# VH-VL binders against NAD kinase (nadK): the designs that were tried, part 198

Target 1, 268 residues: NAD kinase (nadK), of Syntrophomonas wolfei subsp. wolfei (q0aze0)
Amino acid sequence: MKIILVNNRFKENTEKKAQEIAGQLSALNVEVIIDNGLDEPYAGTVDFIMVLGGDGTMLRAARRYGQRAIPVLGVNMGTVGFLSNIEINELAEYLPLILREEYSLEARMMLEVAVFQQQSLLTRVFCLNELLLRSNSPRMLSFALEISGQKLEPYRGDGLIVSTTTGSTAYSLSAGGPIADPQLDAFIVTPVASHIINKRPLVVSPEREISLHLLEEREAIIGIDGQIKMDFGAENRVLIKRAPHPLLMVNLKAKPFFTSIDRSLQRQ

## First folded at step 13 (VH-VL)

Design CC28 (from X16 with light chain D32T; framework fv_ixekizumab)
Fold by ESMFold2-Fast, scan of step 13:
Structure CC28 (fold): chain C 268 residues (1-268), chain A 122 residues (1-122), chain B 112 residues (1-112)
Amino acid sequence: as target 1 above (268 residues)
Amino acid sequence: QVQLVQSGAEVKKPGSSVKVSCKASGGTFSSYAIHWVRQAPGQGLEWMGGIIPILGKADYNQRFKGRVTITADESTSTAYMELSSLRSEDTAVYYCARGHTWKTSHGYFDYWGQGTLVTVSS
Amino acid sequence: DIVMTQTPLSLSVTPGQPASISCRSSQSLLRTIGLNYLHWYLQKPGQSPQLLIYLGSDRASGVPDRFSGSGSGTDFTLKISRVEAEDVGVYYCMQALQTPLTFGQGTKLEIK
C-alpha cells in the first residue's frame, strides 16, 4: 500500500509532522511519498492521498492529483476549513479504517481550464474552486462571455468568476454568488463589481462550455483557485468545461455542510 | 437500514436479452461498488462483475465480457445488469450485492439483494 | 484468475459438535499491510447469501461468536464451535484480492 502525504513546508512544524506521520505509516508497512509542492507530482501508482493542512493545501493536491481517481483525505492541522474531514489529533484513531478501506467517498466536480493565444493552446489546468478573471489596474474590463455558443451582452466591470459548487463558498461568495450544495454539479458564474446593474450570478449545467475574452486591451489576469496567476490580454481566450474526473474526497466522519457554513457566516 | 431490492422473475427465450435492476435504499449509493453474482440451479456462486457508481466504471468477469453490461443511475440509486444472447445455461438466480468499499476489488459483501430468477426456455 | 478450493464439499454434523471448513487459494491473498482478502458467506436454504467473516478473521455484525475464521496467505479455515440447527446451509469462501472475484465451490453443512 502506497500513500502520498501532501503538506505545506512553509507552515510552522508541518514538515516535521509529515515526517512523524510517515514514520508511523512505515511502521505499518505502508510506503510513503512526501509531496511538499516543490517537485513535480509523483507519477507512480498510489492507493491514497493524505493532505496535511488547510484548504489551500487541499486545493494544491486537487490540482496535482485530482484527475487520477485516488481517494483524498483532508487532515486539518489547526485552522477550521471546508475541505478537511478530520483533525490531526484524530488521525491515529482513523488509521485502521483508512487501511481497511472502511470509509465513504464524495465526488466533487472540478473545472478544466484551457487558455489560448490566438489559435494556440498555452496551458491546460484543473481546479477545484474557481477561475477568476480580473482587472489588474484601476480600469474596468470590457469582456465577452459565451455559454455553449450563446453570446451574452458584453460585461463591464472588475471581472468574472466561474466556480464549481465546492467553490461557491470561496471567491464567488465574496462577490455575491449563491451558496451551493457541493453534492450538485453546476457552474456558478458570478460578476465582480459589474457596472451593468442587471448582471446577476448564473447557475448553469456542468455540461455547458464557457468561454471568455477581452473586448478591449486591458491589464488583466486569470486566477486559478487563488494560487496560479497568469496574464490575460485581448489576444487570449479561455475555455472552461467540466473536468473528466471528479476529486474523490474521503469521509471518515459526518461533516454537515449546511450547519458548517451557517456557523462560519455567524463568526464575524 | 440498508436494503437492496431487485426486479421480479423473468422468463426469456434463447437469443433474447434480460435487464435486472437493483435499487438501493438507506445509505450513500455512490460511495460503494455494486456487484452482480449468479447461481445456476444446484450450483455455486459466480461473480459476473461490478460497478463503481462514483466513476461510472464497470469491471467484468471475462467469461461474460461481450454479453454483460453493468450500469448505475445515481439519481434513482439503482444498478442494472443486462445479459444478452441468452442461452439455456444462463438460467440462474441473479443477485446484486454491495461491497464495503468504493472499488470492485477488496470488498466484502455486507448487503445482498433478494435475487432475481431468470429462466431461459424455448 | 485466482482459484479457490474448499474442502470438504459436504459435511454432516451432530448438533452441538464442532465443524471445520478449509479454503485454499492458488496464490497468496495477503497484502504487506497485514490484511488477507478472504471472506466467508453462508447461504441458508431458499435465502440470499449473508456475510459471516471478512478479512480472514473478523466476524460480521450479528454473527454469533461460535463462528471464527483463521489462516493467512493461501490456507484459511472457518470453524463453528457448536453447530446449531440454524447453521444449515452452504458455506462459501471468496477471494477479493483482485478481479475477477472468485468463490470456492461451497460446502454443504447438514445436521445428522
Scores: ipSAE 0.781, ipTM 0.895, lowest interface PAE 1.1, mean pLDDT 91

Design CC29 (from X16 with light chain N36D; framework fv_ixekizumab)
Fold by ESMFold2-Fast, scan of step 13:
Structure CC29 (fold): chain C 268 residues (1-268), chain A 122 residues (1-122), chain B 112 residues (1-112)
Amino acid sequence: as target 1 above (268 residues)
Amino acid sequence: QVQLVQSGAEVKKPGSSVKVSCKASGGTFSSYAIHWVRQAPGQGLEWMGGIIPILGKADYNQRFKGRVTITADESTSTAYMELSSLRSEDTAVYYCARGHTWKTSHGYFDYWGQGTLVTVSS
Amino acid sequence: DIVMTQTPLSLSVTPGQPASISCRSSQSLLRDIGLDYLHWYLQKPGQSPQLLIYLGSDRASGVPDRFSGSGSGTDFTLKISRVEAEDVGVYYCMQALQTPLTFGQGTKLEIK
């Protein structure tokens, strides 16, 4: 049995804790691959992925491994988040269940993002939360949105977010998007500071394709899960569709989404 | 509690196809593999295949040589097994069973359906 | 395919006496992590099979402690310490190490 252990090298105590857990797993004859973000993703076959950290570390794991249909468990190390399932101090108790495969899975849709220059593919990435198109200057953007070949009237504002339902509580929420049940598959398209009064967030079928391009030359950025940042100009086009495979998230204990988000909103 | 309920008995002619359903209630349908096992009269158990509902992917016993198709509809929590080109030796009770795990390997069958008798004659 | 062989094919037991059923696999069912993918089922007359023992030696929920599983790799045993009338039926072992999943031929247990 082979497990990838994903951690954030730069957070306090995470490297030491990852080594401790790797030692415990090795004592049980589990082969452990540590992914601290410095190298390319591990290319071999694996049975399970443990993510040690907060939501940011889970987003990185989802981009690197989410399309491989491998169970991914979020293990919280003292931070509050939405993507972890158990606490680090509970791991020893749940480890037998993990090894015996006695857990349930939840599928979370992912985005496939392809950025083109003319007809040339520049990059293709997968993500769990969202793609953000935003201005990188004080100037507003003017841009075109197409949904399954349907050309909408031009947008003018600071940008646009195309989000999964999992991402509905991330940047889309800050921009005025709806809170969505993450078990529902849909794209949420949320304008960022639109100057067009009738541009509202859209909830659309996950089978649709979404494309974006600038109508005027501006300094703009494409952001992926708040972690990857790419320059975006008028010569570029981005195509967004549902990724071929969902992220398979491990549930060892119930985590009530709606009470968690409600409490978070009332405390802020 | 978890329960698997199968469709009723069928009598089919040789050369036809049969499609048996297995509706799951209680628990999380998509989290677990659903398997199909048959038993000819007075004989032992034979694994036909299983489906991973969360991925829509099935694995088959190659002894059925492309005659079996297993599908799942997550919206109705129902798995299906379709067997084509029926022969008299396909007369059997067909069971669905839930594996304890999401994949088709490793699973122990913690819940079983009541069985569906398929008779192939005439 | 992994071949599963059960012995005996049938046995008759006086109530209160022990019973033992063997199951052998054509290749090892043991993974490096120490788990054997061998499971035992009981099919009572006219009923669906039910899980008795999983992963070689773990007793399923609701199964009386008179049932036990032992063995590892290629050689497994199901034991009933004191046979009761309700234990009548056909016992099957199944390997789940790899697809296709395969069953032993079954062992019929009868009361004398």
Scores: ipSAE 0.778, ipTM 0.893, lowest interface PAE 1.1, mean pLDDT 91

Design CC30 (from X16 with light chain N36T; framework fv_ixekizumab)
Fold by ESMFold2-Fast, scan of step 13:
Structure CC30 (fold): chain C 268 residues (1-268), chain A 122 residues (1-122), chain B 112 residues (1-112)
Amino acid sequence: as target 1 above (268 residues)
Amino acid sequence: QVQLVQSGAEVKKPGSSVKVSCKASGGTFSSYAIHWVRQAPGQGLEWMGGIIPILGKADYNQRFKGRVTITADESTSTAYMELSSLRSEDTAVYYCARGHTWKTSHGYFDYWGQGTLVTVSS
Amino acid sequence: DIVMTQTPLSLSVTPGQPASISCRSSQSLLRDIGLTYLHWYLQKPGQSPQLLIYLGSDRASGVPDRFSGSGSGTDFTLKISRVEAEDVGVYYCMQALQTPLTFGQGTKLEIK
């Protein structure tokens, strides 16, 4: 049995804890591959992915490995988050269930983001939360949004978010988007500081293809899950589709989404 | 509790096809593989295949040489097994069963349907 | 395909006496992590099969403690310490190490 253990080297104690857990797994004859984010993703076959850290580390794991259809377990090290299922101090208790494959899975949709220059594909990235288009200067953007071939009237403002339902509680929420049940498959399209007050968040079918391009040359970026940034100019176009595979999240403990989000919102 | 309920008995002619359904209630349908096992009269159990509903992927016993198709509809929590080009030797009780795990390997069958008798005769 | 062989194919037991059923696989069912993908089922007359023992030796929910499974690698045993009338039926071992999943031929247990 082979497990990838994903951690964030730049967080205190995470690397040491990852080595400790790797030792525990190795003692059970589990082969462990440690991914601290510095190297390319492990290319070999893997049975399970264990993410040690908060939601940020889970987002990175989802981008690197989410399309492989391998179970991913979030193990929290302290900070409360939405994507972890068990606490680090519970891992030893649940490890037998992990090895025996006695757990349920929840599918979370992902986005496929393709950035083009003219007809040339520059990059293809997957993400769990969202694609953000935003101005990189005090000047507002003028940009076009097309949904499954339907061209909307031009947008003017600071940008736009295209989010999964999982991402509904991330940047989309801050920009005024709805909170969505992560068991639903949908895109949430949320304007960022739109100059036109009638531009509302949209909830659309995950079978839709969404495209964005600038109508005027501006300094803009696209952001992926708040972790990757790329320059975006008028010569660029981005296409957003439902990714081929969902992220397969491991459930070892009941973690009701609605009570969790309700508690989080009351604390803000 | 988890329960698997199958469609009723069928009588088919040689060369036709049969499609048996298996509706799951309780638990989470997409989290677990659903398997199909048949038993000819007076004979043992034979695994036909299984489906991973969360991925929409099926694995088959190659003995059936492309005659078997297993599908799942997550919206109705129902798995289907279709067997084509029926022969008299396909007369059997067909069972659906839930594996304890999401994939088709490793699973132990913790819940079974009641079985569907398919009789193939001229 | 992994071939599963059960012995005996039939067994008659006086109530209260022990019974033992053997199952042999054509290759090892043991993973390096110590798990054995061998499961036992009971099919009572006129009923669907039901899970008795999983992963070599774990009893399924509701299964009496008179049932036990043992073995690893290629040789496995299902034991009933004191056979009761409700234990009548056909017992099957199944390997789940790899697809296609394969069953033994079955062992019919009858009361004398």
Scores: ipSAE 0.775, ipTM 0.890, lowest interface PAE 1.1, mean pLDDT 91

Design CC31 (from X16 with light chain L55Y; framework fv_ixekizumab)
Fold by ESMFold2-Fast, scan of step 13:
Structure CC31 (fold): chain C 268 residues (1-268), chain A 122 residues (1-122), chain B 112 residues (1-112)
Amino acid sequence: as target 1 above (268 residues)
Amino acid sequence: QVQLVQSGAEVKKPGSSVKVSCKASGGTFSSYAIHWVRQAPGQGLEWMGGIIPILGKADYNQRFKGRVTITADESTSTAYMELSSLRSEDTAVYYCARGHTWKTSHGYFDYWGQGTLVTVSS
Amino acid sequence: DIVMTQTPLSLSVTPGQPASISCRSSQSLLRDIGLNYLHWYLQKPGQSPQLLIYYGSDRASGVPDRFSGSGSGTDFTLKISRVEAEDVGVYYCMQALQTPLTFGQGTKLEIK
């Protein structure tokens, strides 16, 4: 049995904790690969992925490994997040269930983002939360949105977010998008500071394709999960669709989404 | 309580197809593989295949060589097994069973359906 | 395919006496992590199979403690310490190490 441990080397004590956990797993004859973000993703076959950290570390793990259809467990190392299931001090208690595969799974849709220059594919990236198109200057963008071949009237504003339901509580929420049950599969399309009053957030079928391009040359960027940033110009087009595989999240104990989001909204 | 409830008995002609359903209740349908096992009269158990509902991916026993198709509808928590090009040798009780794990390997079958008798006769 | 062989194929037992059923696999079902992917089922007359033992030796919920499983790798045993009338049926072992999942031929247990 082979497990990837994904950690964030920049967080205090996470590397030491990853080594301790690797030692515990090795004592049980589990082969461990540590991914601290420095190298390319591990290319070999693995049985399980354990993410040590907060939501940001989970987003990185989802981009690197989410399309491999491998169970991913979030282990909280500090502050409570939305994407972790157990606390680090509970790991020893749950380890036998992990090895015996006695746990349930929750599927979370992901986005497939393809960026083109004319007809040439520049890059393809997967993400768990969202794609953000935004202006990189004080000037507003003028851009076209097309949904499954249907061309909408032009957008004018600071940008647009195309989000999964998991991402509904991230940037989309800040831009006025709805909170969505992450068990639903849907795209949430949320305008960012639109100068056209009637541009509302849209909730659309996950079977649809969404494309974006600029109508005027502007300084713009594409952001992925708040972690990857790419320049985006009038010669570029982005195509967004449902990724081939969802992220398979491990549930070892109940974690109530609605009470968690309610507490977060109270603090704002 | 977890239950698997199968569709009723079928009588089919040689060369036709049969589609048996298995409706799951009481648990999280998508989290677990659903398997199909058949038993000819007076014979032992034979694994036909299983489906991973969360991925929509099925694995098959090669003995059935393109004759069996296993599908799942998560919205109705129902798995299906369709067997085509029926022969008299396909007369059997067909069971669905839930694996304790999400994948088709490793699982022990913690819940079984009541079985569906399929009779193939001219 | 992994071949599963059960012995005996049938046995008759006086109530209160022990019974033992053997299951052999054509290759090891033991992973390096210490788990055997071997599970036991009972099919009572006219009923669906039901889980008895999983991972070689773990007793399923609701199964009486007179049932026990043992063995590792290629050789496994199911034991009933004191057979009761309700234990009549056909016992099957199944390997789940790899697909296709395969069953033994079954062992029919009858009361004398």
Scores: ipSAE 0.755, ipTM 0.882, lowest interface PAE 1.2, mean pLDDT 91

Design CC32 (from X16 with light chain L55M; framework fv_ixekizumab)
Fold by ESMFold2-Fast, scan of step 13:
Structure CC32 (fold): chain C 268 residues (1-268), chain A 122 residues (1-122), chain B 112 residues (1-112)
Amino acid sequence: as target 1 above (268 residues)
Amino acid sequence: QVQLVQSGAEVKKPGSSVKVSCKASGGTFSSYAIHWVRQAPGQGLEWMGGIIPILGKADYNQRFKGRVTITADESTSTAYMELSSLRSEDTAVYYCARGHTWKTSHGYFDYWGQGTLVTVSS
Amino acid sequence: DIVMTQTPLSLSVTPGQPASISCRSSQSLLRDIGLNYLHWYLQKPGQSPQLLIYMGSDRASGVPDRFSGSGSGTDFTLKISRVEAEDVGVYYCMQALQTPLTFGQGTKLEIK
């Protein structure tokens, strides 16, 4: 049995804890690969992924490994986030269940993002939360949105977010998007500081293809899960569709989404 | 809590196909593999295959030489087993069973359907 | 394919007496992490099979303490310490280490 431990390279205590957990797993004859984000993703066959940290670390794990159909468990090291299932001090208690595969899985849709330049594929990435198109200067953008071949009226503003339902509580929420049940599969299209009255967030089928391109020369960027940044110009087009595989998230204990989000919003 | 309910008995001619359903209730359908096991009259249990609903992928016992197809419909929490090119030797009770895990290997079958008798005769 | 062999194929037991069933696999069912992918089922007359023992020795929910599983690797045993009338049926071992999943031939237990 082989397990990847994904940790946050910017947290000193996380690296020490990852080594401690690796030792415990090795004592049970589990082969452990530690991924702190510095190297390329491990290319070999893997049975399970443990993410040690907050939501940001889970987003990185999802981009690196989410398309491989491997169970991923979020283990919180401090303040509980939305993507963790158990606390680090509970891990020893749940470890036998993990090894016996006595847990349920929850599928979370992911986005496939393909960026083109003049019909040539420039890059393809996967993400769990969202793609953000935004201005990289004080000047607003003018851009075209097409959904399954249907051309919408031009958007004008600071940008646009195309989000999964998991991403509905991330950047899309901050931009005025709806809170969505992550058990639903849908794209949420949320304008960022639109200067056009009544440009509303859209909720569309995940079977649709979404394309974006600039209508005039501007300095813009594409952001992925708030962690990857790419330049985007008028010569570029981005195509967004449902990724081939969902992220398989491990549930070892019940974590009610609605009471968690309600509590989070009340704290603000 | 969890219950698997199968479709009713069928009588089929040699060379035809049969499709048996297995409706799950009382749990998370997509989290667990659904397996199909048959039992000829007075004989033992034989694994036919299983499906991973969360991925839409099936794994088969090669003994059936491409005659078996297992599918799942998550919207209705129903798994299906279709067996084609039926022979008299395919007369059996066909059971669906839920594995304790999401994949087709390793699982122990914690819940079983009531069985569906398929009779193949001319 | 992994071949599963049960012995005996039938046994008749006086109520209150013990019973023992053996199951042998053609290759080890023990994974490096210490788990045996060997499970036991009981099929009572006219009923679907039901889970008795999983992972070699763990009792399923609701299964009485008189049932126990033991063994590792290639040799496994199911024991009933005190047979009761409700225990009549056919007992099957199954390996789940790899697909195709395979069953033993079954052991029929009857009361004298």
Scores: ipSAE 0.773, ipTM 0.888, lowest interface PAE 1.1, mean pLDDT 91

Design CC33 (from X16 with light chain L55K; framework fv_ixekizumab)
Fold by ESMFold2-Fast, scan of step 13:
Structure CC33 (fold): chain C 268 residues (1-268), chain A 122 residues (1-122), chain B 112 residues (1-112)
Amino acid sequence: as target 1 above (268 residues)
Amino acid sequence: QVQLVQSGAEVKKPGSSVKVSCKASGGTFSSYAIHWVRQAPGQGLEWMGGIIPILGKADYNQRFKGRVTITADESTSTAYMELSSLRSEDTAVYYCARGHTWKTSHGYFDYWGQGTLVTVSS
Amino acid sequence: DIVMTQTPLSLSVTPGQPASISCRSSQSLLRDIGLNYLHWYLQKPGQSPQLLIYKGSDRASGVPDRFSGSGSGTDFTLKISRVEAEDVGVYYCMQALQTPLTFGQGTKLEIK
């Protein structure tokens, strides 16, 4: 049995804990690969992925490994978040269930983002929360949005978010998007500071393809899960569609989404 | 409480196809693999294949090479097994069963359907 | 394919006496983490099979403690400490280490 331990390279406490857990797993004849983000993703076959950290670490793990159809467990290291299932002090209790494969899985849709320059594919990335198109200067963007071949009226504003339902509580929420049940599959398209008043978020089928391009030369960037930035100019086009595989998230204990989000909103 | 309910008995002619359904109730349908097991009259159990509903992917026993198709509809919590090019030797009771894990290997069958008799005769 | 061989193919037991069924696999079913992917089922007359023992030795929910499984690697045993009338049927072992999943031929248990 082979497990990848994903941790945050900028937290020395997390690295030390990952080494401790790796030693415990090795004592049980589990082969362990540690991914602290510094190297290329591990290319070999693995049975399970354990993410040690907060939501940011889980988003990185989803981008690196989410398309490989491997169970992923979020283990909270003391930070708050929505993507972890158990706390680090509970790991010893649940480890036998993990090794015996006695757990349920929850599928979370992912986005496939393909960025083109003219007709040439520049890059293809996957993400769990969202793609953000935004201005990188004080000037607003003018851009075209096309949904499954249907061309919408041009957008003018600071940008646009294309989100999964899992990402509905991230940047899309801050921009006025709806809170969505993460068990639903849908794209949420949320404008960012639109110049045209009453531009509304759209909730569309995950079978649709969304394309974006700039109508004027502007300084813009594409953000992926708030962690990756790419320059985006008028010569570029981005195509967004449902990724081939969902992220397979491990459920070892019930985590009530609606009460968790309700408590989070009370802080505002 | 988990229950698997299968469609009713079928009588088919050689060369035709049959599609048997298995509706799951209770529990989380997509979290577990659904398997199909056949039993010819007076004989033992033979694994035909299984589907991973969460991925929409099936694994098959190669003895049925190209004749068996297993699918799942998560919206109705129903798995299907279609067997084509039927022969008299395909006369059997066909069972669906739930694996305890999401994948088709390793799993033990914790729940079984009631079985569907398929008779193939002239 | 992994071949599963059961012995005996049939046995008759007086109520209250023990019964023992053996299952042999053509290759080891033991993984490095100490788990055996060998499961036991009972099919009572006119009924669907039901789970008895999983992963070599774990008893399924609702199964009486008179049923036990043992063994590792290639040789496994199902034991019934005191056979009761309700235990009549055909017992099957199944390997789940790899697809295709394969069953033994079955062992028919009858009451004398």
Scores: ipSAE 0.640, ipTM 0.827, lowest interface PAE 1.9, mean pLDDT 90

Design CC34 (from X16 with light chain D58E; framework fv_ixekizumab)
Fold by ESMFold2-Fast, scan of step 13:
Structure CC34 (fold): chain C 268 residues (1-268), chain A 122 residues (1-122), chain B 112 residues (1-112)
Amino acid sequence: as target 1 above (268 residues)
Amino acid sequence: QVQLVQSGAEVKKPGSSVKVSCKASGGTFSSYAIHWVRQAPGQGLEWMGGIIPILGKADYNQRFKGRVTITADESTSTAYMELSSLRSEDTAVYYCARGHTWKTSHGYFDYWGQGTLVTVSS
Amino acid sequence: DIVMTQTPLSLSVTPGQPASISCRSSQSLLRDIGLNYLHWYLQKPGQSPQLLIYLGSERASGVPDRFSGSGSGTDFTLKISRVEAEDVGVYYCMQALQTPLTFGQGTKLEIK
């Protein structure tokens, strides 16, 4: 059995804890691959992915491994997030269940983001929360949005977010998007500071394809899950669709979404 | 409480097809593989295949190659097994069963349907 | 395909006496992490099969403690310490190490 441990190397105690957990797993004859973000993703076959950290570490793991149809468990190391399931001090209790594969899975849709220059594919990335198109200067963007071949009236503003339902509580929420049940599959299209009076967030079928390009020469960037940034110019086009595989999240204990988000919103 | 409820008995002619349903209630349908096992009269159990609902992917016993199709509809929490080109030797009780894990390997079957008798005769 | 062989094919037991059923696999069912992917089922007359023992030796929920599973690798045993009338039926072992999943031919337990 092979397990990938994904950790945040920039946190002093998480690297030490990752080594301790790797030792415990090795004692059980589990082969452990540690992914601290520095190297390319492990290319071999693995049985399980354990993410040690907060939501940011989970987002990185989802981009690197989410399309491989491998169970991913979020283990909280401090700040409780939306994507972790158990706390680090509970791990020893749950290890037998993990090894015996006695857990349920929750599918979370992901985005497939393809960036083109004219007809040439420049890059293809996957993400769990959202793609953000935004201005990289004080000037507003003018850009075109097309949904499954339907051309909408041009957008003018600071940018646009195309989000999964998992991402509905991330940047899309801050920009005025709705809170969505992550068990639903949908794209949420949320404008960022639009100057067009009636531009509202859109909730669209996950079977649709979304295309974006700039209508004027501007300095812009594409942001992925708030962690990857790419330059985006008038010569570029981005195509967004549902990724071929969802992220398979492990549930070892109940974590009710609605009470969690309700508490979060009452305190902020 | 998890329950698997199967469709009723069928009588079919040789060369026809049969589609048996298995509706799951209680618990999370997509989290676990659903397997199909048949038993000819007075004979033992034979695994036909299983589906991973969360991925929409099925695995089959090669003995049934090209004749069996297993599907799942997550919106109704129902798995289906269709067997085509029926022969008299296909007369059997067909069971659906839930594996304890999401994939088709490793699973132990913690819940079974009541069985569906399919009789193939002229 | 992994071949599963059960012995005996049938046995007749007086109530209160012990019973033992063997299951052999054509290759090891033991994984490096120490788990055996061998499960036991009971099919009572006119009923669907039910889980008795999983992962070689774990007793399923609601199964009386007179049932026990043992063995590792290629040789497994199901034991009933004191057979009761409700134990009549056909017992099957199943390997789940790899697809296709395969069953033993079954052991019929009858009361004398």
Scores: ipSAE 0.780, ipTM 0.894, lowest interface PAE 1.1, mean pLDDT 91

